# VH-VL binders against q58102: the designs that were tried, part 4

Target 1, 198 residues: q58102
Amino acid sequence: LMDVHVLFSGGKDSSLSAVILKKLGYNPHLITINFGVIPSYKLAEETAKILGFKHKVITLDRKIVEKAADMIIEHKYPGPAIQYVHKTVLEILADEYSILADGTRRDDRVPKLSYSEIQSLEMRKNIQYITPLMGFGYKTLRHLASEFFILEEIKSGTKLSSDYEAEIRHILKERGESPEKYFPEHKQTRVVGLKKEI

## First folded at step 23 (VH-VL)

Design I2
Fold by ESMFold2, last read:
Structure I2 (fold): chain C 198 residues (1-198), chain A 120 residues (1-120), chain B 112 residues (1-112)
Amino acid sequence: as target 1 above (198 residues)
Amino acid sequence: EVQLVESGGGLVKPGGSLRLSCAASGFTFSDYYMNWVRQTPEKRLEWVAWISTRGSTIYFPDSVQGRFTISRDNAKNSLYLQMNSLRAEDTAVYYCAREPWYEEEYFDYWGQGTTVTVSS
Amino acid sequence: DIVMTQTPLSLSVTPGQPASISCKSSQSLLHYQGRTYLNWYLQKPGQSPQLLIYKVSNRFSGVPDRFSGSGSGTDFTLKISRVEAEDVGVYYCMQSIQLPYTFGGGTKVEIK
């Protein structure tokens, strides 16, 4: 079995990526990133336990999300900041792990590395970077998620979540900004159970 | 054929209560978020309740928070709206509306509506 | 709450001529993942609202190609390339980027 380290938020996409990799014959190890701002990783820990995969939390330099907050205030739009954080996390993890994966989707714009960025990362770090969901549209992802998972809905900003947004929202508040100005209170979905064995 | 049929509307005094029902057929009810949307006599549309596929999460706007309760019975393909402490401004046609889960975020089918009139 | 403003309040259109309806939001409807959550509905006389366009420009099943949607950020447009008698009714835009979901005030389209 080849070990793969999967960036994991406990959401439906990163969970589905891990499931697909397991079905393909990999041995998934789930990694949740925290920046030491708030203990946002707790939901991901719960979901990893539900999925039955090995899981760890890696704490990275909080300056990464402080810069992301600076970018959001300057650009008035969070996309570039989310992309910056994701690319930085991948660069750091590529120094430690030879096969990386995440929940990047075909139909999302960010976070998503371009073809040339992927080639550069893989060649410079001598790693493999796998994005299992890139071949699927949202209807297929919806079908697969509903076959494997029991899901629950939360709003951004009303519950703690384990994605990058949670800690960035906190830093924006510390700076006297209203996070809602930059991040809509959009519904998010978390995995709270399994419908079938994996 | 997707069908949503509301019932339970009527004339009620201010401060009174009504329970609306929505009977669903022609689709897998448990795969959808469900909503109540009302249309005022001035033809303005207002969203008034949201419920998740399993019923575990519920949202309301401030205008009805604490007065309305939403529920669903997936075994009976039924959606309910309990309206308490009714006010004149609650007078409207009430629609149930189907919302595909998983990042769709629109109402693809609406019922025929049931009329609620709050008047003394 | 996100305020949705529609213009005009009403349109009187000669059959076969184009029509255009504007919808503006009080804040951006673009999520940073790249999706924009603006939808259009038509309510024909005596009927319930029905979905026409979702996520700015996607025609719902069975909607004729004479209907098209466009726009970005806070400014959106519904166009009917050649208005037919069956197109009469009230058109509503709706944002679904966040709760509470909110609608525009409506645009009544009628035939001259």
Scores: ipSAE 0.505, ipTM 0.833, lowest interface PAE 2.3, mean pLDDT 91
Fold by OpenDDE, fold request of step 26:
Structure I2 (fold): chain C 198 residues (1-198), chain A 120 residues (1-120), chain B 112 residues (1-112)
Amino acid sequence: as target 1 above (198 residues)
Amino acid sequence: EVQLVESGGGLVKPGGSLRLSCAASGFTFSDYYMNWVRQTPEKRLEWVAWISTRGSTIYFPDSVQGRFTISRDNAKNSLYLQMNSLRAEDTAVYYCAREPWYEEEYFDYWGQGTTVTVSS
Amino acid sequence: DIVMTQTPLSLSVTPGQPASISCKSSQSLLHYQGRTYLNWYLQKPGQSPQLLIYKVSNRFSGVPDRFSGSGSGTDFTLKISRVEAEDVGVYYCMQSIQLPYTFGGGTKVEIK
């Protein structure tokens, strides 16, 4: 099987991405990024175990999310900052891994690489970048997630999210900012089991 | 056909308690978040409670936090709202409202409502 | 809490004429992933609220195409291209970007 390294947040979307890749004949290696701010990767680790995929945590430079926080404070909007982090992460990982994937969705604006950006990345780094969820709308993704996963909802703050937002929030707090101003509280979903064999 | 039917409303004195029920049919109840929304006599709509698919996560506004409890029985396709320490300002028509999961965050179906009147 | 402000409070419209309702939020309803959590509901006389528009501009199932939603950030509009008798009722906007969910005060639409 061809190894594919999947950016993994432990969420439903990155989980579904990994499952799809597995079904397509790839061997998913789940990668959760941590920037050394807080140990936010724990939830992802648990989810990876449930899914039965290899998982590793890669620690990247805190400066990346520091800059993201600066951007958020400046623009009063987190979109560009999240985009920056994601693109930066991909660039870094592209030096180590030949096939990268993530949970970017068709209807999401951020994070999302443009077609041109993808071509540039693949050409410059000589990699394959795969976005399994780009062919599905939210309704379909909801259906698929429901079919494959046993899900539960968790209160924000009870369990740490393993996405970029988690550590950025903490940086904002350290700076005396209210993360809620930029990141509204959302209902977080968690994969707690499988309904089907992968 | 999706149906939500509330019951349990009535007249109660301040400080009293009341338990509302919502019977769901026509859909897989356990696949949806459920909410209680009330409409005041002044016709203002106020979100009252949210509960996750399994009931493991609940949310309340400050106005009812600590006084109200939301629960569900998926086996019975039922949603409940236990209201304690009722106040005059809790007087309203109470609706159960269905909310699809996966970041939709709207109420696609509402019940007919049940009236709660808190008065001395 | 996010404050939702609707204008006008009431609107009397001649059948076949257009109507427009404004909804303003005290803060942006845009999620950075691109979703804007603004919904519109209609409560017809003697009935429960019903979903009309979700996420600014998406018509719910069964909603006639004469209804349209638009806007961004903090300013939103519901338009009825040709008001019909069945459109009478109170329209509410709702934000769901964060808890607590909050509603506008409503706009009563009547027929002249």
Scores: ipSAE 0.770, ipTM 0.919, lowest interface PAE 0.7, mean pLDDT 95
Fold by ESMFold2, look of step 23:
Structure I2 (fold): chain C 198 residues (1-198), chain A 120 residues (1-120), chain B 112 residues (1-112)
Amino acid sequence: as target 1 above (198 residues)
Amino acid sequence: EVQLVESGGGLVKPGGSLRLSCAASGFTFSDYYMNWVRQTPEKRLEWVAWISTRGSTIYFPDSVQGRFTISRDNAKNSLYLQMNSLRAEDTAVYYCAREPWYEEEYFDYWGQGTTVTVSS
Amino acid sequence: DIVMTQTPLSLSVTPGQPASISCKSSQSLLHYQGRTYLNWYLQKPGQSPQLLIYKVSNRFSGVPDRFSGSGSGTDFTLKISRVEAEDVGVYYCMQSIQLPYTFGGGTKVEIK
């Protein structure tokens, strides 16, 4: 089976990406990124066990999310900062792994690499980059996630969430900013069980 | 056809309790977040309660936190609102409202409403 | 809580003429993934609210194309290109970017 390393938050989208890749004949290895700011990876570890996939936490340089916080304060909008972190993580992982994947969605504006950025990453690093959800709209993703997962809703930015937002929020707070100014407490989901065998 | 039918409204004294029901039909009930929304006599709309598709997660605004509970029975396609320690400001028409769960976050269908009057 | 402010409070329109309703939020309704969580509802006389527009500009199923939504950030507009008798009622905007979900105070539209 070909190994694929999947950026993994334990949420519905990165979990669905892993499931699709497994169904396609890959062997998924889940990677949760941490920047050493807070231990935001713990719920992703639990979800990886539920899904039955190998999982590891990779700690990257805290300066990456420090720069993301600088960008948010300067621009008053977190989109470019999230895109910067995503691209930087992919560049770093591409030095280690030859097949990468994530939960990038068709209908999001960020994080998402353009076609030319994907082509550049793949050629410069000699890797394959797979975005299994790119062909699906929200209606299809809702159906697929409902078929496979038992989900639990949490507000974004809790210290236990495993996306980049949690650590960036913490840095903003350290700097005297109110993280809610830039990151609404929007609902997000985590996978807490399976309805269907993978 | 999507239908939501509320019941259980009535007149109640301050400090009293009331249980509202919402019967759902015409869709897969367990695929949706459900909400209670009330309309005050001043015609203001106020969100009152939110419940996840399985009932595992529940949210309330501060104005009703600790006094109201929300539940659902997916086998019976039913949503409930238990209202305790009722106050005059809880007087309103109460609607149940359907919210698609995946990134949709709007109320696509509403019931007809049931009237709650809190008065001595 | 995010405060939603609608103007005008009331609007009298000659049949067939356009109408425009403003909604302003106390905070941006734009999520960094690129979606803006501003919705519009119509409550016709004696009826419950019904969804018209979701996520700024998307017409809900069965909503006529004379209804359009626009705006970004904190400033939003609902337009009716030509008002018909069936459009009479109270229009409400709602933010759903975060809980508690909050509504504007309503705009009553009536035909002269």
Scores: ipSAE 0.640, ipTM 0.874, lowest interface PAE 1.7, mean pLDDT 92
Fold by ESMFold2, fold request of step 26:
Formats: C-alpha cells, structure tokens, sequence
Structure I2 (fold): chain C 198 residues (1-198), chain A 120 residues (1-120), chain B 112 residues (1-112)
C-alpha cells in the first residue's frame, strides 16, 4: 500500500483528491501548510477528521508569504505570488516525502506546475507528483463533490480558510494595504460532512 | 417547466413589515442557491439576499442588513423574504432568482416578480 | 462594493444593423484562478430579466448566436451582430465575483 502526502486545505478540491487517491488504493496523509502568521489551519483539521484521514500541520518560514505579499504589491495581481508559494511548498515537501499530491484542477491557471516543472521536481527529488483532478472539467468535479460531500459556503476574508490566501491577506493588512484590492471576497467552500462512505 | 412564482407584495406604510414567498417547481430546488433581487421604479436592479442550498449560509447587502431575513423550506420548494422596518427606498418589484450552486454564479431563471410599495 | 457602469443609456438601432453595449467595473472581475465573473441579462418589455451571457462570453441555452460577449479585467462589451425586433428591451451587466452582486444601470435598446 503506497502512502501519499496530499496538500490539503479542507476545500472540495483537495478533499476530492484525497478521496480519489484512497479509492485508487493509496493511503492518504493530509498536510496543511501554515506560515506562522495566523492559525489558519483549524478548519482543515476539522475536515480531515470528517474524512477520516491522518492530518498534519507543517509550519514553514514566514518569509515565504512575506515575499508573496511583495510580489502582489509589485505585480498588482496575486497569481504569480500564489504560484511561487505553491512551488516553494512542493520543493520543501519533496525533500521529505516520496509521493506528493494536491488538488490542482485542469481548468485553473494557478497554482499549477508545467510539465517541465513537474519533471524537474520528480527527477531532482526522486519523487512522484500526482494531480488526480487534472483530467476533470467543472461538470465532473461538481458531480463528484455533490456525490461525496456536504459543503458549507464561506466568503474569503470573513472566515479563516486553510489555503495560502488567508495568511497573505493578513500580511497585506500589516503593510497598510487593503487585501480586497488584490483578493476579491469571493465565495469558497469547505467540506463539513460526508454523503457517502469513503 | 422551471417556474418561480413570487407572492406577498402590497402597499405598506414606512416602518411596516411584509413577507414575500417564492414557490419553485420543475427542478430540484435543493440543488440551487436562491436570491432575492429587486427592481426600483427607476429600473435599477439591486441584489438583496442570498441563501445557500441547505439554508446554512445567508448574505445581505448593507442597505437591508438587519431589516430583512431570508429562509427556505426545501421540503416545500419555497423561498421566503421577511422585510421589516420598511422604508420608501424599499419600493420595488421583488424577484426570486435561481443560482446554480457550483462556480456558475449567475441567475439562470427569474420569477415574474411581486410589487412592494412603501408610502404613507 | 463593485460599481458597474453601462454605456450608452439607450440605443436606437436600424433593424439588421449591429449594436454594442459597454460595461465597466470599478475593479477587476478576474479571479487569479482564471475565471471572469461578468454576466449579461435582457429584460424585454413587460417581462422579468433573462440570462443572455454568463462569464463574459458563454451564451445561455436558447440564446441566438448573434449575441456575443467579450472583454477582460474591467472592460466588457455585449454585441448584437444583427438587431432584430425581439431584441428590444433593457440590457444589464452584473458582476458575480463577490457579494454584494451588483448590476449596471441598464441600456435600453429600441428599433428605429
């Protein structure tokens, strides 16, 4: 049985990735990243318990998200910063874990590693990197999410979410910026229950 | 086959209350976010309430926050808007509007509307 | 709140000729994941609004292909390639990137 370490936010996509990997015969171990800025991992811990998977919070250097905030202020757009954080997290985790996965979606632009970046990561670190959702469009993701999960809608900026955005928003505030200037207060989801046994 | 039918509109004095209802048919009501949208006499559209598929999450704009309450009964395929402390600026045609729940975020079907008039 | 500004306030169009409606937002409607949350509605005389185009350029079911949407960031356009009599009404844009959802002020389209 092969262990897989899944970057986990408690949202529908990372949760669905973990479920798919379990169905394929892997043993998922969920990892939520924190940068020591705020305790943004708490909702992900709740969802991990609901899903019944092992879960760990790994604290990484705050400088990673401080650089992300610098990039956002310079570029006036958060995409490159989110991509930088995601790549950096994968590089760090690849030093410790041999099979990594996340909730990267086919139809999102960011965060997503290119083919050459994936090959470089796998060869340099001698790991496997798995993106279970890359073959699915939104209709399939909608179907699968509704099949497995009870979802709660949350508004970005009003509850602590366990994605990278929450701590970056906090740093932008510390710098006198309005996070809403760069991150819309868009609706997000979290998994709050199961409809179907995993 | 998709139908949304509002009711409960009428004339009310400032400070009064009204309860609007929206009866849904022809689709699985519990698969949709529901909204109330109003159209002023000047023909401007204003979103006034949002409710999640299970009713567990609700949102309002500042203009009606604390005065309006939204609810749904999925067993009866019904959506409600309780409007309290009504003001002249609340005069409008009120529509219920259906929103697909998964990253669609638009109103695909609207009801015919019910008229609320707030005047002395 | 995101302010949506439509121009013009009204159009009078010769049948068979093109029409163009502009919608501008006070901030970007592009989410960093790549989706843009701008929608168009038509309200025909005596009717409730109906969806025409969602997420900038996607025609809703049953909408004729003479309707097209385009734009990015803060600037969006609805085009009607050949205006017909049934296209008369008020057109509204709406942003749905965040709550409160907000609408443009409307553009009335009439046939000359």
Amino acid sequence: as target 1 above (198 residues)
Amino acid sequence: EVQLVESGGGLVKPGGSLRLSCAASGFTFSDYYMNWVRQTPEKRLEWVAWISTRGSTIYFPDSVQGRFTISRDNAKNSLYLQMNSLRAEDTAVYYCAREPWYEEEYFDYWGQGTTVTVSS
Amino acid sequence: DIVMTQTPLSLSVTPGQPASISCKSSQSLLHYQGRTYLNWYLQKPGQSPQLLIYKVSNRFSGVPDRFSGSGSGTDFTLKISRVEAEDVGVYYCMQSIQLPYTFGGGTKVEIK
Scores: ipSAE 0.518, ipTM 0.842, lowest interface PAE 2.3, mean pLDDT 91

Design I2
Fold by ESMFold2, fold request of step 26:
Structure I2 (fold): chain C 198 residues (1-198), chain A 120 residues (1-120), chain B 112 residues (1-112)
Amino acid sequence: as target 1 above (198 residues)
Amino acid sequence: EVQLVESGGGLVKPGGSLRLSCAASGFTFSDYYMNWVRQTPEKRLEWVAWISTRGSTIYFPDSVQGRFTISRDNAKNSLYLQMNSLRAEDTAVYYCAREPWYEEEYFDYWGQGTTVTVSS
Amino acid sequence: DIVMTQTPLSLSVTPGQPASISCKSSQSLLHYQGRTYLNWYLQKPGQSPQLLIYKVSNRFSGVPDRFSGSGSGTDFTLKISRVEAEDVGVYYCMQSIQLPYTFGGGTKVEIK
């Protein structure tokens, strides 16, 4: 089996990516990123236990999300900042791991590496980067998530999520900004159980 | 093909209670989020309750928080709204509305509505 | 809560002529992943609301192609290229980017 390191938030997408990779014969190892701002990783730890995959929290430099907050305040839109954080995380992990994956979706604009960025990352770091959800539209993702997971819906900003948003929201509050101005309290999910054996 | 039928409306005094029901047919009920939306006499539309596909998560606006509860019985294809401590401003036509669960987030089908009148 | 403002409040249109309805939100309805959560409903006289357009510009099944939606961020428009008698009713925009979901105040469309 080949080990694959999966960027993992405990949400439906990163969980589905891990499940697909397991079904394809990989051995998934889940990685949740923290920036030392708040302990945002705890829900992802719970989900990793539910899924039965090995899980690790990696703490990266807080300056990465401080720069993301600067970008949001300047541009008044979080997309470029989320993209910057995701690219930076992948560059750092590519120094340590030879097969990386995440929950990037076909129909999202961000976070998503372009084709040339993927080729550059793979060639410069001598790695493989796998995005298992890129071949599926949302109708298919809805079906697959429904077949595998028991989900809990949450508003973003009301529970501590393990994606980049939670720590960036916290930094915005420290700076006197209202995070809701940039990050709507949109419904998100987390995986709280399995319907089906993986 | 998709049908949503509300019932249980009526006249109540302030402080009273009502329980609304919505019978669903023509689709797999457990695959959908369900909502209650009301229309005031002034024709304003107000969302008043949301429930997840399994019923494990519910949300309300502040205007009804603590007074209304929402539930579903997926085996019976039924949605419920329990309304307590009713106020004059709760007077409205109440609709059940279907919402696809995976980030589509719109109401694709509505029931015919049931009228609630709160009057002294 | 996100406030949704519609203009005009009322619109009287000669059959066959175009109509345009504006909807503005107090916050951006664009999620950073690239989706915009603005929907349009029509309530015909004596009926329940029905979905016309979801996520700005997607016509719901059975909606004629004379209806079109456009806009971005906080400013949105519903256009009817040629108004027909069956288009009479009250049009509502709705944001669904966050709870509570909120509606515009409505635009009544009438035939002259």
Scores: ipSAE 0.623, ipTM 0.869, lowest interface PAE 1.8, mean pLDDT 91
Fold by OpenDDE, last read:
Structure I2 (fold): chain C 198 residues (1-198), chain A 120 residues (1-120), chain B 112 residues (1-112)
Amino acid sequence: as target 1 above (198 residues)
Amino acid sequence: EVQLVESGGGLVKPGGSLRLSCAASGFTFSDYYMNWVRQTPEKRLEWVAWISTRGSTIYFPDSVQGRFTISRDNAKNSLYLQMNSLRAEDTAVYYCAREPWYEEEYFDYWGQGTTVTVSS
Amino acid sequence: DIVMTQTPLSLSVTPGQPASISCKSSQSLLHYQGRTYLNWYLQKPGQSPQLLIYKVSNRFSGVPDRFSGSGSGTDFTLKISRVEAEDVGVYYCMQSIQLPYTFGGGTKVEIK
């Protein structure tokens, strides 16, 4: 089995990415990024356990998400900031791992590396970058997630999300900003079980 | 065929209570978020309540927060809206509306509506 | 809350002629992931609202191709290329980028 290190937020998309990779014959190692702002990786840990994959938390420099917060405040839009964080994370992990994967989706604008950026990353770092969900639209992803996972909605404030937004929101708040101005409240979907064995 | 049928509307005095029901059929009820949306006599549409697929998460606008309760029974394919402390401004046609999950954020099917009139 | 403003309030159209309805939001409806959460509904006389367009430009199932949606950010438009008698009713735009979901005031379309 080939080891693949999957950027994992504990969400439905990164979970599905890991499952697809497993089915393709890879050995997924789930990686949740934490920037030392808040322990936002807890949900991801739980989800990883449910999925039955190895999981680790990697702590990166807080300055990365601080810069993201600055970008958000400057641009009054979170897109470029999230893109920056994701790209930075990939660059860092590419120095350690030869095969990286994430849950970026076909129809998403951000985060998403362009073809040229992917080529550059792979060539410069001598890695393989895999995006399993790029072949699927939202409808298909919804179907697949429903097929594999038992899902529930989590009320905001009860559990911490394990995505980049969680810690960025915290930084914004610390700076006296209103995170909701930049990050509309979203309904968080959580994997709470499996409908079938992976 | 997707079908949503509201019931329970009627005339009630201010401060009174009313329970609305929505019977769903023609689809897997538990796979969808459900909403209540009302239309005022002036024909304005107002979102009233949201409930997750398993009922674990609910949302209300400030206008009804603390007075209304939304619930669902997936085994019975039913959605409910308990309305307490009713006010004249709550007078409206109440619709149950289906919302696909997974970031869709639209109401693809509406019921026929049930009329609630709050008047002294 | 996001305020949705529709114009015009009413529109009288000769059958076969085009119609255009504007919807403006008080803030951007664009999610950073690229989705824009603006939907259009039609309420025909004596009926419940029905979905026409979702996420700016996607026609719902069964919606004729004479209906089209466009726009970005805070400015959106619903167009009917050739208005038919069955298109009579009140059109509503709705934002769903954040709670509470909010609707425009509606645009009444009538046949001249």
Scores: ipSAE 0.755, ipTM 0.915, lowest interface PAE 0.7, mean pLDDT 94
Fold by OpenDDE, last read:
Structure I2 (fold): chain C 198 residues (1-198), chain A 120 residues (1-120), chain B 112 residues (1-112)
Amino acid sequence: as target 1 above (198 residues)
Amino acid sequence: EVQLVESGGGLVKPGGSLRLSCAASGFTFSDYYMNWVRQTPEKRLEWVAWISTRGSTIYFPDSVQGRFTISRDNAKNSLYLQMNSLRAEDTAVYYCAREPWYEEEYFDYWGQGTTVTVSS
Amino acid sequence: DIVMTQTPLSLSVTPGQPASISCKSSQSLLHYQGRTYLNWYLQKPGQSPQLLIYKVSNRFSGVPDRFSGSGSGTDFTLKISRVEAEDVGVYYCMQSIQLPYTFGGGTKVEIK
């Protein structure tokens, strides 16, 4: 079987990852993680439909993102927290799925597993971990995304992303923190259609 | 060659209106975010407006929010800035500036600017 | 809003000598994904601003290698290893990690 379970946020990068895997002969199953804080998976769900891939939402323990929020408040920087969440999610999913993939990028610092961490994960859990975008720089990814997708910019604050930030932001607010202090306002890019058949 | 050419500047009274235009050429206009940036007589640079590739999303600073409108016509390779309720502090050279998408967040090309003077 | 502070206000340099300009931000310009959104522009006399450096240390196309950018977090520096006559103008730093985009006050570079 060539089923691959792809961590999917509905963003351009995880979307591109899924498309690449499909073209390589895999059967992508998109997985969006939710921690039961808010229903932030809606955007991913819509994007999955556009892409034409199977999609499911997996609910994990909210304690994971609560700890992430604690880390952010302590360090006043979200990097380690996001890394923690991503690694934790991979560890959990590795117990259920034999082939995992995500949209982590070559030039990103976080989230990103080191070579040794990947080896450890694959050996311990007896899985395959695939990162399709690691062979591309930002310029190339921009080009590829432009070739495959019809994109739209979404105004900040209008719709939450289906990534880890969405629920972490909510927890921070509940704790009386200003999420914007740690997560600067960004322009969200959304896939709204396909330029070519996948 | 990438070119941006602003026009529409002039002298206006306080409370007046003015519409600036920017004509783009040498690149696929619809693939880029566009901005207006102004330079005051004191030579300070101030970001004025941002518009997405399809025009569906726009941003303004508080200083011009509610008074200025940004729009684009991709078929005409044109960017516009409608300025209403102009104030003396709006006096500046106004530049249109191109911004690549995909998390680049810089202005790689600027026009030559058009001068707007607001005075009684 | 993020405040950008440049020093010095002006700099007079002998041709062939190095120059250094500082830019400080009131908040960190580092995104957790690793990008730092600090850009440098040069406005030559009678011209529009032009991009020199983006994301701290990347030279824009056509920019000579005598220009270099460095820094992290809230402290950044633009260096010119050997100032030439064509380098005369006003240099601006800009943050673009969040809206509104904000610029430094500029540093005027002149030749002695």
Scores: ipSAE 0.774, ipTM 0.920, lowest interface PAE 0.7, mean pLDDT 95
Fold by OpenDDE, fold request of step 26:
Structure I2 (fold): chain C 198 residues (1-198), chain A 120 residues (1-120), chain B 112 residues (1-112)
Amino acid sequence: as target 1 above (198 residues)
Amino acid sequence: EVQLVESGGGLVKPGGSLRLSCAASGFTFSDYYMNWVRQTPEKRLEWVAWISTRGSTIYFPDSVQGRFTISRDNAKNSLYLQMNSLRAEDTAVYYCAREPWYEEEYFDYWGQGTTVTVSS
Amino acid sequence: DIVMTQTPLSLSVTPGQPASISCKSSQSLLHYQGRTYLNWYLQKPGQSPQLLIYKVSNRFSGVPDRFSGSGSGTDFTLKISRVEAEDVGVYYCMQSIQLPYTFGGGTKVEIK
């Protein structure tokens, strides 16, 4: 099997991405990024264990999410900042891994690389970049997630998520900003089990 | 056909309690978030309660927090709203409303409602 | 809490003529992933509310194409291209980007 390194947040989308890759004949290695701000990778670790995939946490430079926080404060909108972080992470990982994947979705605006950006990344770094969910709409993704996973909802404010937002929120708070101003509280879905064998 | 049928409404004194029920049919109940929404006599719509598919997570607005409890029995396709310490301002028609999960964040089906009147 | 403001409070429309309802939110309803959480409901006389439009411009199943939604950020509009008798009722906008969910005050549509 070909190893594929999957950016993994522990969420339903990155989880589904990993499962799809496994079904396609790849060997998923789940990677959760941490920037050394808070230990926000715990949820991802738990989810990875449930999924039965290899998992590791990679620590990257805190300056990346600090810059993201600066961008958010400046633009009063988190979209470009999240995009920046994601692109930066991909660039860094592309120096070490030959096949990268993530849980970016067809109907999302951020994070998402354009065709041109993907082509550039693959050519410059000599990698393969795979986005398994780009062929599915939300309705289909909901169906697929329901087929594979036992899911529960958690309060976003009580349990630390393992996405970029978690550490960015913390930085904003440290700077005297109200994270809720930029990141409204939302319902978070968690994978708590499997409905069928992967 | 999706159906939601509320019951349990009535006349209650201030400080009293009432338990509302919503019977669901025509869909897989456990696949949906459920909500209570009320409409005041002035015809204002107010969200009252939210409950997750498995009931592990619930939300209330400040106006009813600490007084109302939302629960569900997926085996019985039923949603409940326990209302304690009722106030005059709680007078309304109470609707149960279905909410698809996965970031949809809308109420696609509503019941016909049950009337709650809080008066001395 | 996000405040939703609808205008007008009421309008009377001649059958076959267009109608337009405005909804404004006190803060942006745009999620950074690109979704805008603004929904429209219609409550016909003697009935419960029913979903018309979700996420600004998507017609719910069974909703006629004479209904359309538009807008972005904090300003939204519901349009009826040709009002029919069955369109009579009170229209509500709702934000669902954050809790608590909040509704506009409603716009009553009547036929002349």
Scores: ipSAE 0.783, ipTM 0.922, lowest interface PAE 0.7, mean pLDDT 95

